VH-VL binders against q96nh3r1119to1242. Designs and how they scored, part 2

Target 1, 124 residues: q96nh3r1119to1242
Amino acid sequence: GIHPVYFCSTHYIEMLLKAELPLVFSAFHMSGFAPSQICLQWITQCFWNYLDWIEICHYIATCVFLGPDYQVYICIAVFKHLQQDILQHTQTQDLQVFLKEEALHGFRVSDYFEYMEILEQNYR
Short names: E, the ipSAE of ESMFold2; O, the ipSAE of OpenDDE; V2, 0.75 times the mean of E and O plus 0.25 times the DockQ between their complexes.

## First folded at step 1 (VH-VL)

Design t3 (framework fv_tafolecimab)
Fold by ESMFold2-Fast, scan of step 1:
Structure t3 (fold): chain C 124 residues (1-124), chain A 124 residues (1-124), chain B 106 residues (1-106)
Amino acid sequence: as target 1 above (124 residues)
Amino acid sequence: QLQLQESGPGLVKPSETLSLTCTVSGGSISSSSYYWSWIRQPPGKGLEWIGSIYYSGNTYYNPSLKSRVTISVDTSKNQFSLKLSSVTAADTAVYYCARLGFYDSSGYYPFDYWGQGTLVTVSS
Amino acid sequence: EIVLTQSPATLSLSPGERATLSCRASQSVSRYLAWYQQKPGQAPRLLIYDASNRATGIPARFSGSGSGTDFTLTISSLEPEDFAVYYCQQRSNWPTFGGGTKVEIK
């Protein structure tokens, strides 16, 4: 089975991001802001105040039924969704504010189910 | 020692697809620290980044060329390839392949190894 | 996109003289700027990365400085093999290159 400790691994988050979205990984490092830092904030809050309620319900349902690793896969899917925007916000202050306050308004979990299934297949 | 070598037709007709391959030797394309990139230079002009690919298959394209560009990677052959569709005389250039490192606090090189370049002329 | 403007377009100098090349970014690129040398008929060669770090095998006469929007490449004493075109390149966004500075013999 999926091991529950995966969701606490900053190394796992950064490894997946580096492999899947290397320009996004590079942008975070250039900005001085760690991608695992924002991912852990999203995960611990269950995206409360980041996603609309219906999308929070989809996030929780996905993790309950498909396993705790999907906490990480959803974070990677969010970065995939925001890839072009992140590349425009490379300054530390600008990127952190963007991700915290405005970035996730258009994100829908259902748009990334196939992407996340591929992540599970490749990185499980 | 790492070497990159471009190959493909030196003459392409207007409206057709430009196809080039870069062969990597002396090192593996399956590296988590590098992207593999295409850069062009029209005669007497400067350098323009076309796009980059990670060994996973994830691609990043210059927005001005995105609708016409496809980059692919074949890790078993240690090669990556460029297809540029609907070419015009403006696409006449020397085409380079190059390795692009992650540019972060660790100081990875930007474009540290280049192929010798191949001239592609678009004419009837 | 981030636009890089190199000046001057052409530097006419003699061997032994100091060359100073400028690169200005349309917005801050922090330290994420590299310099390349290109000789006629050859691929570009990496000289400097992270604004001031010399790439492996690059002679000490080459030095880079600057941060934010204003960057300089200095060649302290030109050797015959240094007459070439020099390009700056940023990584704060999608890679873009400056228009180049040609260092030519006077």
Scores: ipSAE 0.006, ipTM 0.578, lowest interface PAE 12.2, mean pLDDT 83

Design t7 (framework fv_tafolecimab)
Fold by ESMFold2-Fast, scan of step 1:
Structure t7 (fold): chain C 124 residues (1-124), chain A 122 residues (1-122), chain B 106 residues (1-106)
Amino acid sequence: as target 1 above (124 residues)
Amino acid sequence: QLQLQESGPGLVKPSETLSLTCTVSGGSISSSDYYWSWIRQPPGKGLEWIGSIFYSGSTYYNPSLKSRVTISVDTSKNQFSLKLSSVTAADTAVYYCARDRYYGLGSYFDYWGQGTLVTVSS
Amino acid sequence: EIVLTQSPATLSLSPGERATLSCRASQSVSSFLAWYQQKPGQAPRLLIYDASNRATGIPARFSGSGSGTDFTLTISSLEPEDFAVYYCQQRSNWPTFGGGTKVEIK
């Protein structure tokens, strides 16, 4: 079903990605793969199977203490972290496999706290 | 009314390339809301997704078939096509083209062609 | 790839009875599951998308439920035209289909 959080997040994710990481947004657009699709999968699963349990706890704590918009800000932080890798994956399937199977294994929420705080300051 | 129709040879020899075209009518293939897909069904068996294409030419293939599959799009003719190389008897199936709504989570195949039987035989 | 297991393989029931069909995923697919009906010699027809949303024109007797790894398609009161094979399909990763459940009217 359609949920208010889901509906809001799709437009918000696309808007923020285009504003903050225009080359990444362009790469997704040219590939025909929607960046909001993978972000919503991450959010709905609370990054289960994508992030280590400790990092999932950091994600949840961040959203609880700083607000639900941080669900979106962490997705943008992930794309910021992966910017160069995303630009090098030219096939839709290869990009999807990369993002689902390996891309987030090394991601640490704490490395991007300041980046996410800046996103909140600029876009809340 | 949106309609999809498959066309192409119904008989292909082993080791050759299977080639099919899907013609879309009643709607534009140049839509940012949809991918366009090929799905097959061997006689008496279940469904297998082959791959999908966006009007820009971007493709997404079943990993088990990726080395043999090419899907292409011709927006001027409102068509998309499947080429499957090095065919064997295992590729004998009814081949369907379908519309794939990829935008947003929970995308599915909402419009299907009638299907065309392709037999791989000498 | 995500494997979908449908059970039972064949379900034999009388008209008017309730049919319950199961689809289990090898890993979570959230709500990204569809159900299709296929009659002999015809293309599949979309019944349910996003686990529980009925497609346009589909009778109210068809309903879907579930999330994560366990999904159910229910036909509240079987009609003769419901004799068909039913497939589940996920779109959490590259699309895969279940093996199908054949519904036979006794």
Scores: ipSAE 0.006, ipTM 0.552, lowest interface PAE 14.1, mean pLDDT 82

Design t9 (framework fv_tafolecimab)
Fold by ESMFold2-Fast, scan of step 1:
Structure t9 (fold): chain C 124 residues (1-124), chain A 120 residues (1-120), chain B 106 residues (1-106)
Amino acid sequence: as target 1 above (124 residues)
Amino acid sequence: QLQLQESGPGLVKPSETLSLTCTVSGGSISSGSYYWSWIRQPPGKGLEWIGSIYYSGSTYYNPSLKSRVTISVDTSKNQFSLKLSSVTAADTAVYYCARVSLYWGTFDYWGQGTLVTVSS
Amino acid sequence: EIVLTQSPATLSLSPGERATLSCRASQSVSSYLAWYQQKPGQAPRLLIYGASNRATGIPARFSGSGSGTDFTLTISSLEPEDFAVYYCQQRSNYPTFGGGTKVEIK
């Protein structure tokens, strides 16, 4: 596409998820759905059709001003936001449908800015 | 060396509860990298996963058995246990406890297995 | 549930021959597929994890390949100790095992 290609590592995403949200990491592996796969879809599409346009603008602005690693930190913030819901979805198909069509409605980048700054401080 | 050992009654009457304990030695059950699981094998047949538990108490059960299964963990004793209620002859099997890696979901260490026979 | 179908059910071979075992999944399991060996009266032993990685202590003659729905376990040259039942297992969903392939002496 149009947007610059950001560095993206499936290993980095899964390492951070395991360290920060071990129960979410476990739930993904018990369900059989790889968390990095959905993150790559979100990043590749700049959250188009997942977040409201205003939140997409906030996502892009965050990455432009604070650096491309924030593309990974926002994915972890999304999982933090959805932690309790993810722990309730034990079947692969149910979890995939939830994350693809429903879960990101209501997510606000600004609600997790401090969380993402803490991730940057701990993992840079 | 990590070792797992099953223990519990080898004979259970129909309609009663099958109860087994797995004792873990040579390693800690309170590891964030692993789940602890029960798998069974009826005589001459294949393997069936029963359920898994994380040291926090979080459980995951085979949907076919979920209404009858309870798995619990006792981190102070380095043990986890299985209770299977309302047993019938179809529950006659060798029962194994095993460790499961979180990332790969593979059963890397197994107990020797214990035969549980359901008969009147 | 994800169903794993192993073929053949029985494979009759002589020591020194190559064994090829198949496991097919009812839906994609990506690379979350493992292989186990079980000898009579013993617990299963992990051979391969992540479709193609040998577990610690497993001889080089064992290799795994495949992704998605079609997987293969290959034993390049059968040793007497390799005559056993082999199970595949997926972990893309809650764990399920294949029905097993018995590798027996011809």
Scores: ipSAE 0.006, ipTM 0.541, lowest interface PAE 15.7, mean pLDDT 83

## First folded at step 6 (VH-VL; framework fv_tafolecimab)

Design b1 (at its last look DockQ between E and O 0.81; V2 from the best seeds 0.00; counts 0 for: pae E 11.1 > 2)
Fold by OpenDDE, look of step 7:
Order: structure tokens, then C-alpha cells, then sequence
Structure b1 (fold): chain C 124 residues (1-124), chain A 121 residues (1-121), chain B 106 residues (1-106)
């Protein structure tokens, strides 16, 4: 089964984020909270209330068929999707509220398959 | 076929507020897949992103213009608008509205024809 | 702010020739780079997105390459309708455009 503890170590998420999305990584540090906290929240809730049902199914299917490490890759993909939003909300100093309360509008798991494959190749 | 069309005054006096509206047809502005953006181009110069808006009203502004820019959306009219306050001659430009995908790629795939706004006394 | 520098400013070529346009970013933009074509009196038209993906309806003679800070738009064989100004645009950190490269007929 899929278990968030397997691949959601704080160190791994932060390392990956720093490498892939350094500006987003810096935004988190500037805002004073860890990206792993957000990722853990997403994963433990199976992205409930963040993604619509179809995308939740895509998320689950992806993790089941491609491996549980894709939980992390999807989180990174989400951060990539939200990059502009993250930078905007860093400037307005409400990044934590934004990430905790807002849905992931427009995010489609399928749009990031190639990106996630690259992540897998580089970090698995 | 998706179409965007800018409308508004072509002449604005210095220190006044530039107001433009973009009317979207052939598609709904109330889509979760897109931002709706304003880009401008001074005559003979390059392009500058002004800002973007989501159908929910969430806005993103160019930091260099943020203090003067207000973008709003009217989902009932399938329109979104731009207000640029305290204009100067430097704000003379062709103003474009455009659609901006939001699945990790913030390019502009559909553009309006653009409307020239001249700031002059 | 990420600054995109396009070179050359003007490229004079004849129909049938290969055009190579450069776009350099002041810092890495990963692959978050788009190319546009703009003809006089018209709005920009999307050519390439994500550095190398050709937009719908764009002829195969247009290709994009690069990652990080260095990007290239290539027109394998210029057609008469290809003489225009070309802009690159990054969307890694906010949205900025290059200064453009004018491809003119020699």
C-alpha cells in the first residue's frame, strides 16, 4: 500500500525542492515554514479538498502504478504548478495560509508525467 | 474558437487612470485552467507583462506596476478589465489581453488584437 | 527580476536560409521559456513553449532548444512569412520578455 512515511522525509523533500525549484525553496525559508509540512498535509489527506476527485484518482493511480515515491514527485510538481502563486504570496506574506487553505486550481497530474519521469530518473 | 478583444479609450490624459476591458468569446472565462492576462508593448519596444487574474478574482501583478494596477474579472459578462492609475507618457503602448495556461507553464497562447492607448495632454 | 537578453538584435537573412536566434537568461529558468513571433500591426503568436514544445499549428521548421540560461530558436529554412520580430519569454520567476530579435530580409 501507499504510505506517506516511506518517501516523505523532510530532508528528501527539501533537498529535491531546493534542486528543482530553488526560488520556491527560498520562498519557504523566507516565510518561516518547511515545505515538507505542506507536502505531508497533502499526502496524509490524499489531497482531499485540494484536488478534485478525478485528480485524486489520478494521484492514487500514479502512486500505485509508478511507485510511492511519486507522492514526493507530485508534491514537487504541485510546487512547480504553484510557483507564480508561491512567489506572489511570499511577497504578501500569506504563503502559509494560501497553501493550507486554497485548492490547487488547474493542477492536472497528467500534465506533469514527463516532469515526474525526469525527477524519477534523476533522484530515484 | 476562442477570441479576445480589447476595448476602451485610446487616449488618456497624464495622471488619469487607464481603463480597458477584455471580452472573451468562444470560451468561458470561468475556467480553472487559465489565468487571464494583460501585456503591453510601447511603440517600437518589447513586451511587458502587467498582470493576471484568475476567474475567482485572485490577481498577480508585475511588481514594477503593482502599486498602480488593478485587474478585475466579471464572469457574468465573460470579461476582465485593467485599470492603470497615474499614467504618464511612459504608459503609452499597445495593450493586449491574453489567455495564460496555469499547469506549470505560464505562456500566452491566445491574444487579443491589441488596442493602442496614448497618454497625452 | 530575470532579464532575458536576445541576440542578435537584428538578423538579416534571405529566404531559404537557416535562422538561429539566441535568448539568454540572467539566471536559470529551467525549461520555462516560450518563443513568440510578432508581425507588424499584429499580436504576438506563440511558437514554442517549455523551451522545445511547438505550439499547435506551428510549422515544423520552427524548433526550440535549451535549458537553464541558454535557449535557441531555430528556423530551419526561412519562408517569406517568417520575417518578423521574435520574442522569448520566461515564466520561471514572474513573467518577463526578451528585447526581441528582428529577422529581416537581406
Amino acid sequence: as target 1 above (124 residues)
Amino acid sequence: QLQLQESGPGLVKPSETLSLTCTVSGGSISSSNYYWSWIRQPPGKGLEWIGSIYYSGRTYYNPSLKSRVTISVDTSKNQFSLKLSSVTAADTAVYYCARQPIYGSYYFDYWGQGTLVTVSS
Amino acid sequence: EIVLTQSPATLSLSPGERATLSCRASQSVSSDLAWYQQKPGQAPRLLIYDASNRATGIPARFSGSGSGTDFTLTISSLEPEDFAVYYCQQYYNWLTFGGGTKVEIK
Scores: ipSAE 0.148, ipTM 0.765, lowest interface PAE 2.7, mean pLDDT 92
Fold by ESMFold2, look of step 6:
Order: structure tokens, then C-alpha cells, then sequence
Structure b1 (fold): chain C 124 residues (1-124), chain A 121 residues (1-121), chain B 106 residues (1-106)
């Protein structure tokens, strides 16, 4: 009974990232790794192997009750959470490995709910 | 409850390596929610972040110091360490270790008491 | 590098007065700014995080405001223990501290 979640275009993710987190956007550009590639991986796997079980439940509940666009807002919140890690890993030239292979350390959906509400107000 | 304590030599000769250890008690260094950091303060001057480490061993260094800094962690001893190579008198400072939560914020919520390291002779 | 400029360098006030301390960033840091108090011979103490949130145990007379490039720490009525040096710190891009504002007895 749960309908498929809506996919967001590569351009929407990149435009939102450029507007909200320009240093993160620049880091991805410098690394040659598109932010949408990792966002799609996270979304299609429902963050399995990236978040612990309770945070996966919070992610699913947020998207079901607040709308599928929150999949994108959660990804932007994750990039905000990881900003300093992303900048460091552009320096070590392993950003793609870091984002694909490591858990999203310390990320909690509840810590970013207010931020995601602001994203919705500004960009929906 | 949580306490951080710096230890190491208070005097280091120029061109040598400054080496400090921070011992964490009342909590575990092995946490996915924290970075462990070194900050210094030259006498009468402001604060400078040196670098931070995650318990997995991943490090983040101040770009101005990166070529001389190594931070390491020993989870079995609940400790993390700083090495600063090729020191000069400009590296004389009080060195603090600190805890840094990762909850989208990178402020320093717990600090050690600090240890003065003098580079002379 | 994001440079934080604190002003004034020294603020000479009497107990009971309001202190207003400024921190200006060379580029936007959103709300990723903290304030610390440091008394002589002591480690810094976290006062404010995320621009406006008081840390646990910090009295209500301390408040933070601002976003983007302009931030303010306000101490509504100075008490004798508030005469110290205050630092701002951004964590938007890397980690840098301001040069400090010394609040001293007039």
C-alpha cells in the first residue's frame, strides 16, 4: 500500500544546494562528483546502511506525513550536517568514497526539522 | 561528569615536536556524535583551532597548520593526541583539548583546563 | 578563510550596565556562531550556540542575536563575575575565532 516516492531532478537538487550551501556546492563541483548521485543513492536505499533504524523510521514518517519533497530537504540537511567533513574530503580527494561508504555520523532528522520547514517555505 | 585533561611536556626546544595527550574520563571517546579537538591560545592572545579527530581516525586540520599537525586517537585508552612538528617560539601557547558535538553545530561544549607549552632555547 | 572581527576590543563598564558586544563575519556564516566567556587563568566557557541558544547553566542575562554577518552578544545587567574576555566562533566553514572583547570594570 505505500505509493512510490517522487524522484527529484538533478537540477533541483543542485540549485537548492547552490542557494543554501554554496561552499558545499563548490566542493562537489571541484571534486567532479554530482550531489544528485549521492542523494539518489540515499533516497533509493531509504538511507539503509547510512542511518540507524530509528532515524530511518523518522525519515519515512517525515516523508509520508509532510510530503515527498522532504526527501530532498532531508538530503540538504544532511549536507549541512556534513559541511566540514565535505570540505575536508575535497582536500583529501576522497569525497565520493566518504559519502558512499561511511554512515551519516550524528545526523538526526529531528535536529533539522526546523531547518527543513524553512526550506519548504522558501523553495516549495 | 565528563572531564578532559591535557598532559605532556611543558617545555619544548625549537625545531622539535610538541606532543600532547588528552585523556577523556566520565565518558567514551568512541562516539558517533562527537569530534575531539585541540585549540591553542598564545599568552595574551586569542584562540586558534588546531584540528579535530573523529574516533574512527578521520582528522580535520586548520589549513594554516596542516603541514605540521598530526592528531591521533587511541580508543582503547580513551585518549587523543596532538603532535606539532618544527616548533618555534610562535608556538608557545596554552593548549586545550575540547569536545565538539556533531549535531549540525561545531561549537566546543567541554574544555580541558589547558596546559602551557613553552618553546624556548 | 572566514575572519571574525569583534568590536570593541575593550568595553569599560560598571556593574549593572548593559554590555553589547559585536562580532562581524567577513562572509555569511548563517547562524553557525557561538560565544564563549573566558576568565583569567580559566578555559573558555560556552555561553551561546547557533547564534541565540543559551548553553546549559548560562544565566538569562546573556542573550545572542544576529545572523549572516552581524552578531551581537548582550549582557542585560553586568554582574561582577561577568568581567572577562568574550570570543565569538564560527563553524560555517572551518572553525575560526574572533579576536575577543575584554569587558572590564570602568
Amino acid sequence: as target 1 above (124 residues)
Amino acid sequence: QLQLQESGPGLVKPSETLSLTCTVSGGSISSSNYYWSWIRQPPGKGLEWIGSIYYSGRTYYNPSLKSRVTISVDTSKNQFSLKLSSVTAADTAVYYCARQPIYGSYYFDYWGQGTLVTVSS
Amino acid sequence: EIVLTQSPATLSLSPGERATLSCRASQSVSSDLAWYQQKPGQAPRLLIYDASNRATGIPARFSGSGSGTDFTLTISSLEPEDFAVYYCQQYYNWLTFGGGTKVEIK
Scores: ipSAE 0.007, ipTM 0.603, lowest interface PAE 11.9, mean pLDDT 86
ESMFold2 (binder alone), look of step 6: mean pLDDT 93; pTM 0.939
OpenDDE, look of step 6: ipSAE 0.063; ipTM 0.747
ESMFold2, look of step 7: ipSAE 0.007; ipTM 0.620
ESMFold2 (binder alone), look of step 7: mean pLDDT 93; pTM 0.940

## First folded at step 7 (VH-VL; framework fv_tafolecimab)

Design c3 (at its last look DockQ between E and O 0.63; V2 from the best seeds 0.00; counts 0 for: pae E 5.9 > 2)
Fold by ESMFold2, look of step 7:
Structure c3 (fold): chain C 124 residues (1-124), chain A 121 residues (1-121), chain B 106 residues (1-106)
Amino acid sequence: as target 1 above (124 residues)
Amino acid sequence: QLQLQESGPGLVKPSETLSLTCTVSGGSISSSNYYWSWIRQPPGKGLEWIGSIYYSGRTYYNPSLKSRVTISVDTSKNQFSLKLSSVTAADTAVYYCARQPIYGSYYFDYWGQGTLVTVSS
Amino acid sequence: EIVLTQSPATLSLSPGERATLSCRASQSVSSDLAWYQQKPGQAPRLLIYYASKRATGIPARFSGSGSGTDFTLTISSLEPEDFAVYYCQQYYNWLTFGGGTKVEIK
């Protein structure tokens, strides 16, 4: 693996999430589960149990060639991908279990590359 | 190339169930990358999303229609279907099937030609 | 629940003119906005997704802009085939369609 980059504060992730995905931000707030906590888990494991191998390679390549801030953009793209599931699991009060143990079905980095370019343009 | 085609009765009586099938050709409905959707348009009016289905059978429905809607998939026939129960004249519309290319992003890159369903006694 | 208001309802223009179509969301939808074209008797056609990205095969005269609540579709120089109804659609929280803007010959 890729070494995690621990430069992102809880505040930065929450600020970006509030600006881009305010409903997801509110869901985390209501659940008492910090977005940075799950992002750290995903990043430190290089998404190992969350993505298939080809998508892990896309994640690593994206971060190596486009820069470490893409670790954050990929996490925001994952939250965007899962928005309706996150809102549902806030209602059932199991958001933390969902994100730690099941999440990411159908997520592909390549589906969100254009979105992440917009994030970079707007928030870099 | 991918094509979607709606089929089913063009006339349905009030209180009965509207039933339509979408046949997918030039591609597989069993792709993990796509959702398959029903959208309708009353004559001279705008578009309304009805619901979407994944090939595993997982469904998402418009909350305003959810109590009356069932969407199903038959992967062996490369088809998905719509049932709308207890119809009224307000359900008269052109019904489209469409492909949704990204799970969490509900926009539609391929559409069927549409089929008019009239609800009339 | 998110309402999209399109304006104007009808835009009367001549071929060669610039068309500017507006879509306003009742709350922020980030960049999760698509635009469709629908000609009489035909299914809608996807033009723009992520507010500004052209779908495959869409001519460069179509462009989208905006984020948050205010979005614009611009057709830089109208062609005869561009006279149609245009719909915006958000997909930030579930999805909804706008009421449409009809672009017609003046």
Scores: ipSAE 0.157, ipTM 0.726, lowest interface PAE 5.5, mean pLDDT 86
Fold by OpenDDE, look of step 7:
Structure c3 (fold): chain C 124 residues (1-124), chain A 121 residues (1-121), chain B 106 residues (1-106)
Amino acid sequence: as target 1 above (124 residues)
Amino acid sequence: QLQLQESGPGLVKPSETLSLTCTVSGGSISSSNYYWSWIRQPPGKGLEWIGSIYYSGRTYYNPSLKSRVTISVDTSKNQFSLKLSSVTAADTAVYYCARQPIYGSYYFDYWGQGTLVTVSS
Amino acid sequence: EIVLTQSPATLSLSPGERATLSCRASQSVSSDLAWYQQKPGQAPRLLIYYASKRATGIPARFSGSGSGTDFTLTISSLEPEDFAVYYCQQYYNWLTFGGGTKVEIK
């Protein structure tokens, strides 16, 4: 399996999230739990039960071919994908439940290649 | 080719409920890749997002309209609908239905032609 | 609510001229900004998304730039069919539109 080498830097995820999606970052702070906790859950489970099999394969392939740091970029991309939901669920105070229990509907790794490339350019 | 078409009464009395339906053709509403949205435009004015719905029934409403708006989806008919209660003259507008991708970019790529709804006694 | 302010309200130009439209956000929207063109009696048409990416079928004369709070739509050389109202729309926090800029013939 893909070792979450870059996840060891929880600070890196938080830093990246704060820079790219500051309102999402603030939403986590308001909700009282760290975004890295969610990322850890995703990565540790290889996005099982969150992504369909095809997207899991895309995730794995991306990390293998483009580098393990893309584990972080994909997490950021997922947060970007969920941005509207995150902000909405922050207001209803059920963000943690939403992130832990809901599948990542409509998320396609390939749709975020351009975005992740930008992340790589800016943060690698 | 994806097409959206609004339908419903063009005239609604004050305090009544505005009801519109959007029929989608050339594509399935039961797609995990899109929200289906309502946007309105008062005559001579700008655009206002009303709300969006996912094929599962999950809805997102403009906070300014949330208390009066109900959006529903009928996957069997490939349609989604808008209900706006307690209408006033301020609700007179051209109402558009649109497709809204959810790839981290929530723009509107396909629009219906729009239907004018006038609120008048 | 994020407010988008478009300027100018009206832009009077001649065919062949360069059009520069501004959209300013009350707070940062990152690059989550789209541009639409609307002609009289028609629905808006998506021009640009992600601040600078042209939608399918949009001519190269349309370009978007900017990030954060300041965005610009540029029409390098106006064609007769480009005279319309242009709206910006943010999707960073909920969905809001600008007030629009009318590009009219001088």
Scores: ipSAE 0.274, ipTM 0.812, lowest interface PAE 2.1, mean pLDDT 92
ESMFold2 (binder alone), look of step 7: mean pLDDT 92; pTM 0.932
ESMFold2, look of step 9: ipSAE 0.141; ipTM 0.726
ESMFold2 (binder alone), look of step 9: mean pLDDT 92; pTM 0.930
OpenDDE, look of step 9: ipSAE 0.177; ipTM 0.785

Design c5 (at its last look DockQ between E and O 0.83; V2 from the best seeds 0.00; counts 0 for: pae E 10.2 > 2)
Fold by ESMFold2, look of step 7:
Structure c5 (fold): chain C 124 residues (1-124), chain A 121 residues (1-121), chain B 106 residues (1-106)
Amino acid sequence: as target 1 above (124 residues)
Amino acid sequence: QLQLQESGPGLVKPSETLSLTCTVSGGSISSSNYYWSWIRQPPGKGLEWIGSIYYSGRTYYNPSLKSRVTISVDTSKNQFSLKLSSVTAADTAVYYCARQPIYGSYYFDYWGQGTLVTVSS
Amino acid sequence: EIVLTQSPATLSLSPGERATLSCRASQSVSSDLAWYQQKPGQAPRLLIYDASNRATGIPARFSGSGSGTDFTLTISSLEPEDFAVYYCQQYYLWYTFGGGTKVEIK
């Protein structure tokens, strides 16, 4: 797997999340669980036990080919994918358990390439 | 060809529980890629999402209906069901079951034919 | 709750004419918007997703545009089978539908 070559900044992740997904930002804020905590876990594990093998390969290839800032853009795309689940688990007060322990069902990197290219254009 | 088919009583008395089953054929309900959803349409009116279920049993409900709705899944029968309690005439509608992809977009791509449920004394 | 308001309620046109249907959201839904066609006695059929992408098998005369709060479905030249009710649906925050626009023969 590819090691992170770029440190994720808590501030940078939260700024992007607030700008792009304000409801998800608010959910993390109200829960007291930092978005960077789960993003670092996903990134440092290369999404092992979160994504199937094919999607792990897509994640690694995307970061190698398109640059290390895509580690952050993929995390934002995952949050966009999970937005409704995140809002539900904020209400049931188990957001941290959900994000840390359950597989990211249905997420595919290829479904979000266009979105991540826009993030690159706007925030790189 | 994936097909969804609603079944259940067409008439329900006020204060009782509306109960419907959706049978999925030509595909598996046990898929990590889909929610299975109930949507209703009162006669001459628009559509209202009732709720959705993932094959693991995890449910998501329209907040306006949540206190009265139970959706369940039986993977061995390839079915999911709706129970709506304490019905009134306002719950008279055509009820649809539908498949909902979870691949970045959450539209409803396959629908059952719909079944009219009338709530009348 | 995100409310979708469709206008006009009824659009009376002849075959061959261009139809323009509006959907306005009470708050931004980004591009998380779909369009459906429904004929009497039938279930809705998906036409457009993500505001502008045609679903598989949908003719090119159907196109969608817009983002944020204002969305448009355009039928470039109406065919006889296009006279139906059209609904928009958002999936940014849960799932709500617009009230519909009926496209009928003038």
Scores: ipSAE 0.007, ipTM 0.653, lowest interface PAE 10.2, mean pLDDT 87
Fold by OpenDDE, look of step 7:
Structure c5 (fold): chain C 124 residues (1-124), chain A 121 residues (1-121), chain B 106 residues (1-106)
Amino acid sequence: as target 1 above (124 residues)
Amino acid sequence: QLQLQESGPGLVKPSETLSLTCTVSGGSISSSNYYWSWIRQPPGKGLEWIGSIYYSGRTYYNPSLKSRVTISVDTSKNQFSLKLSSVTAADTAVYYCARQPIYGSYYFDYWGQGTLVTVSS
Amino acid sequence: EIVLTQSPATLSLSPGERATLSCRASQSVSSDLAWYQQKPGQAPRLLIYDASNRATGIPARFSGSGSGTDFTLTISSLEPEDFAVYYCQQYYLWYTFGGGTKVEIK
C-alpha cells in the first residue's frame, strides 16, 4: 500500500488548502474541525467508499507513478471539486457529516492532473 | 448532440408561482459529472444564476432567491424543473436551463434556447 | 457575493480591430472564470473557461488571460459575427456574472 508519509505533515495540507482554497479553509475553521482530519480518513481508507474503483485505481497509480506527495495534491483537488458543496454545507452546519458520509460524486483524478502539476511546481 | 429545451407558461400573474421544465435530449441527466442549472436574464440586463440540481436531487440555490426557489429533477423523464413562488414584475426574464460540469470547473457549457416569462396582471 | 465588474460597458470597434475586454472581481476567484458570448435573441455561448482555456469550437482569435481579480478577454481581429455582448462568470464562490460588455460596430 501507499504509505501516508507526506500526510504526516498535516500542516502541509492545511498550508496548501489555505493558499489554494482560502474559503474552503475558512469553512473548516468555522465548522470547528481540521481539513487534515478528513484527508487522513480519505488516505487511510484509500478513498474506499468515496471514490469508485476506477478512480481509486487512478489515485493509487498517480501516487505510485508521480510520488506519494500527490496524496496531498489529490486531497486539495478533491476539496476544489467539493468547494461549492463545502460552502453550502458550512451554511447548513453539516459540513462534517457531509464530508464523512457522502461519496465524491463526479470526481475524476484525471481531470485534475494539470491542477496537481501546478501544485507540485508551486509547493514541492 | 446534447440539447436542452425550456418549456412552460410565458405569462404569470403577480404573487403566483412560475413553473418551468427543462427537457434534456442527447444525453442523460443521471450523470455524476454535471449539475443542471437555471439562469435568468431580465430584458436588456445581465445574467443571474438561480439554482442548480444534481441528479440525486441535491440542490443549490442563489441565496437571494432561495426562499422562493424550488428545483427538482425527474430522471425517468430526463427533465428538471424550476418553481419560483411569489413572483413580481422583477421576475420577468428569459429563463435558461443549462448543463454545468462539476469536475473542477463550474461553467455552463450547454444552454437551452431560453423561454421568456412575463409577470403581468 | 463576488461582484464582477466588466469594462468598458460598450466597446465600439471596426472589423479587423483588436478588442480587449476587462473583468474585475471584488475578490480573488483564482482561475475560476469563464467568458460567454451572447448575440441578440440567443443563449450565451461558452468561449473561455478556467480563465484561459478556449472552449471546443471557439476560434483562435478569442483568448482569455488573468488570475485572481483581473481578467481579460481578447479578440485579436474582430469578425463581423463577433459583435455581441460578452459576459464573464466566476465559479469560485457560487456563480455570478459580470454586467457585460457590448462590442458594437463603429
Scores: ipSAE 0.018, ipTM 0.718, lowest interface PAE 5.2, mean pLDDT 91
ESMFold2 (binder alone), look of step 7: mean pLDDT 94; pTM 0.944

